VHH binders against c4kar8. Designs and how they scored, part 143

Target 1, 263 residues: c4kar8
Amino acid sequence: MAELSTPSPASPAPLDGGRGDELEKFTLRGARQILQLLQDLITHRGLITAHTGGGHSFMTAVLKVDEERGRVVLDPSPDPQANRRALAAPRLTCVTQLDGIRIQFPLVGLGEGQDKGRPALFAPLPAEMLRLQRREFYRLQVPLAHELSCLLKAEDLARKPVEVSARVIDIGAGGVAVVVPTGAAEFVIGGTLPACRLALPDGEPIELDLEVRNLNRQTQRNGTEQLRVGLRFAALPRAADTRIQRYIFKTERALNAKARGGL
Below, E stands for the ipSAE of ESMFold2; O stands for the ipSAE of OpenDDE; V2 stands for 0.75 times the mean of E and O plus 0.25 times the DockQ between their complexes.

## First folded at step 9 (VHH)

Design t3 (framework vhh_7pa5_2; at its last look DockQ between E and O 0.08; V2 from the best seeds 0.00; counts 0 for: pae E 9.0 > 2, unsure alone 63.7 < 65, placed apart)
Fold by OpenDDE, look of step 9:
Structure t3 (fold): chain B 263 residues (1-263), chain A 125 residues (1-125)
Amino acid sequence: as target 1 above (263 residues)
Amino acid sequence: QVQLVESGGGMVQPGGSLRLSCAASGFTFSSYAMSWVRRAPGKGPEWVSTISGSGGSTSYADSVKGRFTISRDNAKNTLYLQMNSLKPEDTALYYCAKEDDFYGTDIYDSPFDYWGQGTQVTVSS
């Protein structure tokens, strides 16, 4: 009587697949976006912590983006030992922030040289940059019933002006997240969209300038790809700010009331 | 949103003094160590000083030890750097930097996760 060994229940597949997918949403791979972000780091005098492995790091900054040669130029460390470690490292992990958003990107193929007679580190442009937005600002998830929209004045791939009506999915004091159809317009992180119109339920649309801060492509279950665009209010008139705040407050109150009544 | 705004920079003669300030907002200021970092012309950024969240512990780079004093007022969410006996080599853009608290991602921890735009200090005769 051969005891049929009951097959041991298959250990649940490690939830590791979900974390990778989440990070992918925050990963920029577009060459133009990467270049713009690096340029923004220069413009804002952003400091970078460069990790060389083994728990070692040094502070650096982007000095230049060389598009022609496809390379980034970095400040070397004042510590020669740090520079040696950096050059010996198979990969440099760079960590920085811009406008409250944590940015991480790898550099491989680090070399040393001179830029305009100044010692510098050189690396090929990163293939990807991870942007992690800490939702430090309360963002109200806009109820679908409110049908908030933002008319975006953008450009297409041919740099022709286009207007895109985008649905607002969340709103905060500092900006909005919108969804646009893929291919509706070309968005560049750090780019300004002037004279856009935010439609609130309580009156006339608000004219405002918007800055593109985040781009996330999402594939819906139906296979349709949508682009989520995080937009910062670049110049918000006081009156507009008041209206936005009022909307947020009113909506939050209403949502909370519903949540309490449904209990 | 975390914001750090540096001020107090300027031009001073060698041997002079300056006091830098950093106004912090968007986080629990007293819970984080704060640092000063500087970037001199033609040089990479360098760490200057750190103070613990409570203010009970301080550390300094050797280059500034005995001349600079880091302090904080947690009630005002403000970080300070008193700089005495300034030297031309102290000429730099000075940044206020917040200790990194980013845990739990495959992301390498950075010593600092936020910094301001910096304040320029120029020491010249």
Scores: ipSAE 0.269, ipTM 0.685, lowest interface PAE 1.5, mean pLDDT 84
Fold by ESMFold2, look of step 9:
Structure t3 (fold): chain B 263 residues (1-263), chain A 125 residues (1-125)
Amino acid sequence: as target 1 above (263 residues)
Amino acid sequence: QVQLVESGGGMVQPGGSLRLSCAASGFTFSSYAMSWVRRAPGKGPEWVSTISGSGGSTSYADSVKGRFTISRDNAKNTLYLQMNSLKPEDTALYYCAKEDDFYGTDIYDSPFDYWGQGTQVTVSS
């Protein structure tokens, strides 16, 4: 749903072009605020998903901020194709989380070079950053040990019904992301998967309808690609929402306790 | 997979008109806002215009307001840009773009817009 907002032609690339004033209250534009947030990402070793276009992304990190030159320095992918896509892209859309708050920022003018003899990617500092402090933007990274899965009711390549058991890799108030074996099913962005089943550790599976929001061939930090499917809850009963929120809360509390008391 | 194919570019004199088209496939077209974005040689992307999924709301950059009209035909999965009173500064590679939605109640793992390959518009005397 587009709004009437129009970015100035003389400005750096707009953060999410045409989205209007709904995001304005989450937008940081001050140079000091931007530098501090980037420094916080460096300090907390924040991993970043950098989206390059055509349904491709790669994992990266901010290695440093070069204040004198007004540049940010990024970790390149070990996959040369991911780096080529990044350098060819009109912009990178960077997405990460810090303290459970979703952060997004564009990078324009990406270049390749070296930093202290190591390959690196460089870009001018972003003119804007989103700090999306709303519950529906939070995504819990699901520990592998929790065995969260989602049974998807989809179609195969021949358009015949197929059930795919997919591992849930993250979960939030509005949806899940899953990993699907290559060729197991065909997905269409905007398509609906009715009567899927989400298996939480406690209780019976939740029956729910899912909408395909994203198909992403993600290059992991080790160079390996996987198909990641972003799924939105289409109709979520109150009881199901409560179970999901309680799972997220319990898991967050357990992970925070381990971080405080463990090494 | 998502595909966006722009067409209708060409060479025109200042003051001329062109109509750009963008054929969309691989997604539910009517569910998404669509935009036109342009890149002049050696410059970054510049937003031109946006239209809502239904076509009920439109917006324009100041540099094109009153000269360009965005429209869509959801039955044909096609986005249009009518460009009138063209100026040399309108010379650029024009892309159509699909908007991702990651605010409100919607969730994306990947808040990424798709771009087509572009269609060239050249305005010269």
Scores: ipSAE 0.011, ipTM 0.382, lowest interface PAE 9.0, mean pLDDT 78
ESMFold2 (binder alone), look of step 9: mean pLDDT 78; pTM 0.777

Design t4 (framework vhh_7pa5_2; at its last look DockQ between E and O 0.24; V2 from the best seeds 0.00; counts 0 for: pae E 2.7 > 2)
Fold by ESMFold2, look of step 9:
Structure t4 (fold): chain B 263 residues (1-263), chain A 125 residues (1-125)
Amino acid sequence: as target 1 above (263 residues)
Amino acid sequence: QVQLVESGGGMVQPGGSLRLSCAASGFTFSDYAMSWVRRAPGKGPEWVSTISGSGGDTSYADSVKGRFTISRDNAKNTLYLQMNSLKPEDTALYYCAKESDFYGTDIYDSPFDYWGQGTQVTVSS
C-alpha cells in the first residue's frame, strides 16, 4: 500500500446502538460539520475507543483528515491483535468525549497503510456523527434488586380499563422501558397512557402520562411471552423530573463505584 | 469544568527515573479511578496504569509492571506516576485520564471522559 487509493463510495453506514429515531436530532450529517468535529478531535488529541465487535475494543486517535481523498487517518494499536480485529471488522464504532459531550461515529471500510512513513489505519469519512450530552444518551439499566415498577393505566382488547404493574428495566431522561406479560393490555404506538404511577425508592409514586414509543415481543426460555414497552415521559412536572434525575445519578454512582472499586 | 494538568516530564538517560504529576480540578477527585495513558511516536494510545478512587487498588500494563508505580493524594487532588528503570521504549507523551461517568453503563463504553494535554517523556542516551 505505498500509494493510497480512493475506494468507490459505499452506502452511508447507519449508526449502531439501537436508538436510531431517538438520536436522529443529535446526528450530524453535513460534510462540513463532520470535518470540523473530526478536526476538533485532532486538536484536542481525543482518546477514542474503537469497538470492533464481540466485546473487543482498542484505543486510537485521529491523526488527520485527508479531505482530498475523503478519508480519516487513525493511529494503529500497539497491539497487533487489535489491529487485525479492526481490519476484519465490518464496522468500527468509535466513541470519545469532547468537552463533556459524547461523540460517536461509525467507520466502515477500514484499511491499513502508511502515512508519512508510519503505519496508519484509513477509512472513508463517516457519513454521520453523534453529539450527545450525558443526559441524552444515558439509559440506566435498573438493578433487579431495586424492583422499580410502573403502574400502567391501560386498556384491554375490548378497550376496557386495566391496570398493569410493569417492571422497569431501564430509565433515562426521556422515559422508561418496562416488561409486561403478553396480553396483559393492548398497547398502540403513539398512544398515551394517562395517570400512570412510577414508583421510585425515595418517596410517593410519581403520577405521569406516558406515550408508547416502542413494542418488542419476547419469548423466555420457559416459553413464557412478554412484551417490552418503550415509554416516553409526557408533561413531566419539574419536581418529578428532578426526582428521576436524582435516582439515575445516585444509582449510576453506586453501580460504577462497585464495578470500579477494584481497579 | 474538569481540568487535568500533567507535569514532570523531561529528558532522561536509560535507567533513569522521573515522577509525573497530574493536578485535577472541577470534579470530586476521590470518586473516580484515574489512569495514565501514553502515546509513543508512530503508535496509538496505550494504557499504562490505573488507580482506584480510594487509592487501594492499582493495575499496570505488562510493559511497565515492576518499574512504574501509580499513586494519588486525594487531599491534594493529585495523581502521580513514579517511573523507574526507564527505557527508550518508554518515550511518549503521557496523559492523565479520568474514569468516565458512563464507564460500564452503556453498550459502547468509553473508559475515559477527560484527559490533559500530556507531558513529554524522552528517554535517550
Scores: ipSAE 0.452, ipTM 0.806, lowest interface PAE 2.7, mean pLDDT 82
Fold by OpenDDE, look of step 9:
Structure t4 (fold): chain B 263 residues (1-263), chain A 125 residues (1-125)
Amino acid sequence: as target 1 above (263 residues)
Amino acid sequence: QVQLVESGGGMVQPGGSLRLSCAASGFTFSDYAMSWVRRAPGKGPEWVSTISGSGGDTSYADSVKGRFTISRDNAKNTLYLQMNSLKPEDTALYYCAKESDFYGTDIYDSPFDYWGQGTQVTVSS
């Protein structure tokens, strides 16, 4: 009667794997996969935003994948200045979506030329393409009607403490993106904002610590400058996490229901 | 799932008019700004027009200003583009696009997060 030693449940390895390791799981590096994804972008007529740095970007699309030459062909911008910036940039960061999945990939070595007698941009095939499939990276676009806000405890240019009420524009399990009035506070990527308050529709604000992960200064079409701040939940109580998840789920369900009823 | 379906494209003579429609589903239509983007042969995508979620604010590219009118019917979840005084240079595939509110933390943003397959507009004599 050999006692089948029940294998001790392997302690879940601490998810301390750095954000980098998590992103690796969503990064395609296989040549075939990359080619297929690029072809899918062509098939679906994907609109791509190509970032050239310095807060500049332009819209493009993949025209062709040239496997023989190992290059991708892109539409040039109708703006000659954007094309000049693109050609001068050491790297383009391309962002798009396919079937609701966000896709990001770098292009380096951009050149200009002609494809079938028309102006085109050329680049070597990307070495990697990031596909954000996990819900962990999913950000719910917050309906304007919900008026989510986050009270940020930050510092001004003089390092004086200031409180800034910021509109939440997207929310996920890992953080929020907010819009901050220009000049309201100074933010540093990697900086922690302690004891902030996230207001959800279903109750009292959630107190939480936030880490600044991204800053995006945008000039609106009306000439107004807005600062978009990407914030990670640095310390989130379990109860707060549950509330956030519930909000996201409820909102998604409502959006889907409306979509079905509007058919 | 978010869906955008364009219609109303066709062939017209210079000086003619067309009205494009975009049927939206899978999201609260009135909560988001919507845009028209066009892609002409040999040219990258070009922004044409945007309308706020409420419909109270509109903007236009200089190339179409005074000729095109963007509008929306939130009760019908439909975006429109009235195109008058059409020119050969207006020939393009016209996309309906949802403005993005996604900025994320670790990824770059895009002005649009969803778009349709487009409707072809051809202006030729």
Scores: ipSAE 0.801, ipTM 0.924, lowest interface PAE 0.6, mean pLDDT 86
ESMFold2 (binder alone), look of step 9: mean pLDDT 81; pTM 0.802

Design t5 (framework vhh_7pa5_2; at its last look DockQ between E and O 0.16; V2 from the best seeds 0.00; counts 0 for: pae E 2.8 > 2, placed apart)
Fold by OpenDDE, look of step 9:
Structure t5 (fold): chain B 263 residues (1-263), chain A 125 residues (1-125)
Amino acid sequence: as target 1 above (263 residues)
Amino acid sequence: QVQLVESGGGMVQPGGSLRLSCAASGFTFSSYAMSWVRRAPGKGPEWVSTISGSGGSTSYADSVKGRFTISRDNAKNTLYLQMNSLKPEDTALYYCAKESDFYGDDIYDSPFDYWGQGTQVTVSS
């Protein structure tokens, strides 16, 4: 009588798997992308906060990207002690912003030297760069097939009221990110867009007030510029909140199911 | 779009004075603290001064304390830096920087999310 060992119930996959996957969406790992972003930081004279650990940090900037040698060149701190800490640190965590988007990247193997006769810090190119928007809440990347849109009540350069239909690219409980054509309207960070309309697949558009929280210009491959606008829900009725949450939940479930079935 | 445009830089002799201006646009200027940061050749950026959104609070680096004065005109969306008793060590590119909207998101923070192209200040005999 062979005791059929009842297969131990598969421990529920730790809920933490979702956060890692979310970060991956915002993580650049491509060499070309990393180089481009670093070059953009140079072009924009990016102010970088370099964290050395222990609560210590200093400001730096990317001076040069050396593709041939596979290294990045940074400004040293005016504080010699900060430089010592940086060189002693196993990892430098660099934080900056570009066009209102937070950028974070690690540097390891920091060394000191000279660039064109000036003191500089050197590190191998980062293996990854994280681009994050301020997220008060988890944001779902909206599938293109859903074609979510938001009608924005904005103003043009002349402060004339304009309506702009914007594609929603991500949505969360706290707001949406949308893409608008460049020049379609003028947006002011901290400004309120009243009586906007968010279109969900499940019914009538939701009327809501939006606050502009972030602006990011993106150049498409075709050379066209688009403006990404991060919007916070300034006033969201409870019923609307419920609908948004339901949409997010359903969509996430569907995406996860597809991901599992495609394996 | 957020824009910060610095002006007022130039060449001055030691002991001289300059007044920098930063014209801000594309955001609610009075809602954000503003800072001056400078970058000298061969040195990383250095914080110089910060002023609160309302203008009621100011802070200075020790290197400039007593010599520099930060101020703002919210009606004109303009930030200022009055620099007196200038020294050769003050030679740098001066940036106007906006306080970051990324508060509390991570243990790794950056104080600024926007800055201008800078205005050059050169102090030399």
Scores: ipSAE 0.734, ipTM 0.895, lowest interface PAE 0.7, mean pLDDT 87
Fold by ESMFold2, look of step 9:
Structure t5 (fold): chain B 263 residues (1-263), chain A 125 residues (1-125)
Amino acid sequence: as target 1 above (263 residues)
Amino acid sequence: QVQLVESGGGMVQPGGSLRLSCAASGFTFSSYAMSWVRRAPGKGPEWVSTISGSGGSTSYADSVKGRFTISRDNAKNTLYLQMNSLKPEDTALYYCAKESDFYGDDIYDSPFDYWGQGTQVTVSS
């Protein structure tokens, strides 16, 4: 866990997660708003994850904002390789949270230098910053008792069609994460799984196209290897979106009520 | 809402010991992995150790393995870091950090969503 990395560097991740159009309404572009938000991150000692591409990331923090020169100053990583990746990357995607609001911003033109005699990373101020309310980024951990599943229409290693019934482990407004046995199917980041079926507890299955966004190997306590697959909803119909958000809301409320009643 | 308050830092000579505590509130503590992250002056954040929600699994950075022990008391909503055989290089502000809610569809995951103000550890002769 010393350096956080994702499981697959084979394809570069889109810097905004491929959701740029749907997220535009949450994007700040005003210079004063951006400066204030960066100052808030400094004041609250925000821990930032900076994604360098290829599934690699490192932790950093904003040290200062140089308004006169139009630059933001970041801590370099203690890991020299992370710094080299950052400097080679066409952009960094920085992610953090402030008061329950997810904050994401790109930095382009990263360079190295000195800040008052200490090594530092420099970039022009970001032209935009994304602010997401909890409802827009939250993922409900699905209770095992619900046995929520998603039928995936995928391909095996020989490119033959397979159907995999995958357990849904989390669900949010923008997608699900599922777990499958290692080797059950071939998944490629950026790949599309058409006509999958999401089974919610009290309704007909929802037909969806899904896009693979993340792959991560998970080792269970008993040593069993499983593959966690992060999946984005493509073109989600309004009715399906409503059902998913209602499921999340009701389940969260039920879990909270059980926790209070169990005290 | 979520609050994490670190304590137990101080000044100690090399070879000494300290025990850090982190009081947690505003979330179901036992449902989340917890970590210690440290930040030396003029340097970026460095992960130190993580413990699973149940406490059954722990991991450590190579630089602290064998010297530091992470633990938790889920009945008291408290995370601990026992630091032994301290070295000057351990001097840092130590933060308690909460595992993020799961963001399986976000290519840009962040491992932590909340952290405390930190407690200062200074190792100097």
Scores: ipSAE 0.430, ipTM 0.801, lowest interface PAE 2.8, mean pLDDT 83
ESMFold2 (binder alone), look of step 9: mean pLDDT 80; pTM 0.796

Design t6 (framework vhh_7pa5_2; at its last look DockQ between E and O 0.46; V2 from the best seeds 0.00; counts 0 for: pae E 2.6 > 2)
Fold by OpenDDE, look of step 9:
Structure t6 (fold): chain B 263 residues (1-263), chain A 125 residues (1-125)
Amino acid sequence: as target 1 above (263 residues)
Amino acid sequence: QVQLVESGGGMVQPGGSLRLSCAASGFTFSSYAMSWVRRAPGKGPEWVSTISGSGGDTSYADSVKGRFTISRDNAKNTLYLQMNSLKPEDTALYYCAKESDFYGDDIYDSPFDYWGQGTQVTVSS
């Protein structure tokens, strides 16, 4: 009667692995993998957003992968100014998606030239490509009818405290994206906005600290510039977290129900 | 799975008209703004038009303003682009694109998270 030693449940390794270690799992560094992924982007006619810094970006696409020369060929922007910024930038951060997976990769050493007699941008092959499943970073698009807002406590250019009412455009478990008028305040990536107030439809505003994670300047169709700010919840009370989750769940359910009823 | 399928492209003479359609599936269509983007040979992608989820707000690139009309039928999960007074410079592959829902905790975002394979529009005499 051999006593089957029940394997002791392996203690869940403390998730102490810093954000860096998690990203490494999703980072491709193999030349073959990189080439394949770039080729897939060509095949799928991937729309790529290339960030040049300073909140500027332009749309591009991979035209060709030149393995012999170790370079990638990109479409130039129809905007000459964007191309100038791209060429002046020490690094492009390219973002796209393939099969629901976010792809991010850097390009350095950008140059201009011609491919088959047409203007093109050239860069050495990226050394790495990051693949992230979007499910991990889900954000609910806030219905306009909900009119969610966040009162941001920020500073102006003179470092004077200012309060900015920002429209919430998306919300997730980890943060919100908001739209602020241009010039309303100065934001620094990595900066903390203390004692902000997030207004949900179901009750009193939630007081919370926010960390600036992203800045995106957008020119609206009417020529008005808007700043989109990605904000992380820096310190969220449990009760607030519960309310946010409830809101997201309720809203998703309602949206899905509406979508099903409209079928 | 999110799918966007463009149709309605073709060859037309200058001054002609086309209506593009985009069939959307795999997401709550009415919850997202949708856009048309075009890619002409030798030119990178160019934004053409956007419409809000509700359809109440629309915007256009200056190059197409007054000639193109974006619309949507949320009951049919379909995006449209009516193109009138077409010009040779409108020749491009036209993509239907979904506005991204990923703006929060990432330093670098993209305005679009999904797009179709495109439909070819050719304007030539």
Scores: ipSAE 0.831, ipTM 0.935, lowest interface PAE 0.6, mean pLDDT 86
Fold by ESMFold2, look of step 9:
Structure t6 (fold): chain B 263 residues (1-263), chain A 125 residues (1-125)
Amino acid sequence: as target 1 above (263 residues)
Amino acid sequence: QVQLVESGGGMVQPGGSLRLSCAASGFTFSSYAMSWVRRAPGKGPEWVSTISGSGGDTSYADSVKGRFTISRDNAKNTLYLQMNSLKPEDTALYYCAKESDFYGDDIYDSPFDYWGQGTQVTVSS
């Protein structure tokens, strides 16, 4: 009958979509680069979040890279249910950070087996790994006192144009997260909001197109329902990018200085 | 540059106590939730406890509830884990971990973006 087994992967797993074209410049595809980056995660004892789909994830770590067999070896979860989800998932999306660099890679064909007599998870080496500097993924939590806002050019429930002034709660090089009252407008993931205006403290509002990336309903402490909308900047002009990065840098420096030196 | 440095680990008998510390620098400590995560030999990482930025809200894994207490001193940029009634099953490398920043258009979250080197806790008879 069946004996202890380890999976034998058929092919490397490419990085899945999302921000595909936009992210290509940050994607490593060389086998040597991928092996080195995985080894760096081992050396620095990187904590990895593995997403199994359906909103589920678990923590793991790379135990080793088996170059000879072309496989990566992961810690199993101490939660047996997480392991079952991982083995059933069509793909595992692994995310971590190393020295301010966000690292993301897919694993396909995950199987279970043994490594040095201990349970382990195995998968083919990823065909690509996404490597993003902090500037490319970092989001500043906007201080409430700054009252940053974004005027959204959207549609109401009746498909009529509406302007919604949304409070900005997070801002980064590639986008913002905002909150609006539930029902203030209709948003569709993947939809574009043209000619929105992002108000920064210095200078005129920035006119830009925004793409809706995610939507989350939230209930505030006072029972008020609001919608959190994740928005990507489309075609960001250099001057606008510079202003956004300056705002982030200045605000982060001011917050850090207050925490380090005093009030 | 974000740095997290854990200390206070060691060897203790079952039933003993230890207090772990984590010195934080390079970020606004009070703005982020902080967690303890442990990794036992041959096992994957396991979440232990989380404390809100203000310190007012705490949560614990069922396996440590009632025995461990997370706390923070925002004036000293230090996170703590008081571990009482220690059991052999608590033997692990303990990391402090910072709540990750979020990019609102990403669909893949990671709860932590920085962690320390860990401090070893060994509970043996």
Scores: ipSAE 0.445, ipTM 0.797, lowest interface PAE 2.6, mean pLDDT 83
ESMFold2 (binder alone), look of step 9: mean pLDDT 81; pTM 0.800

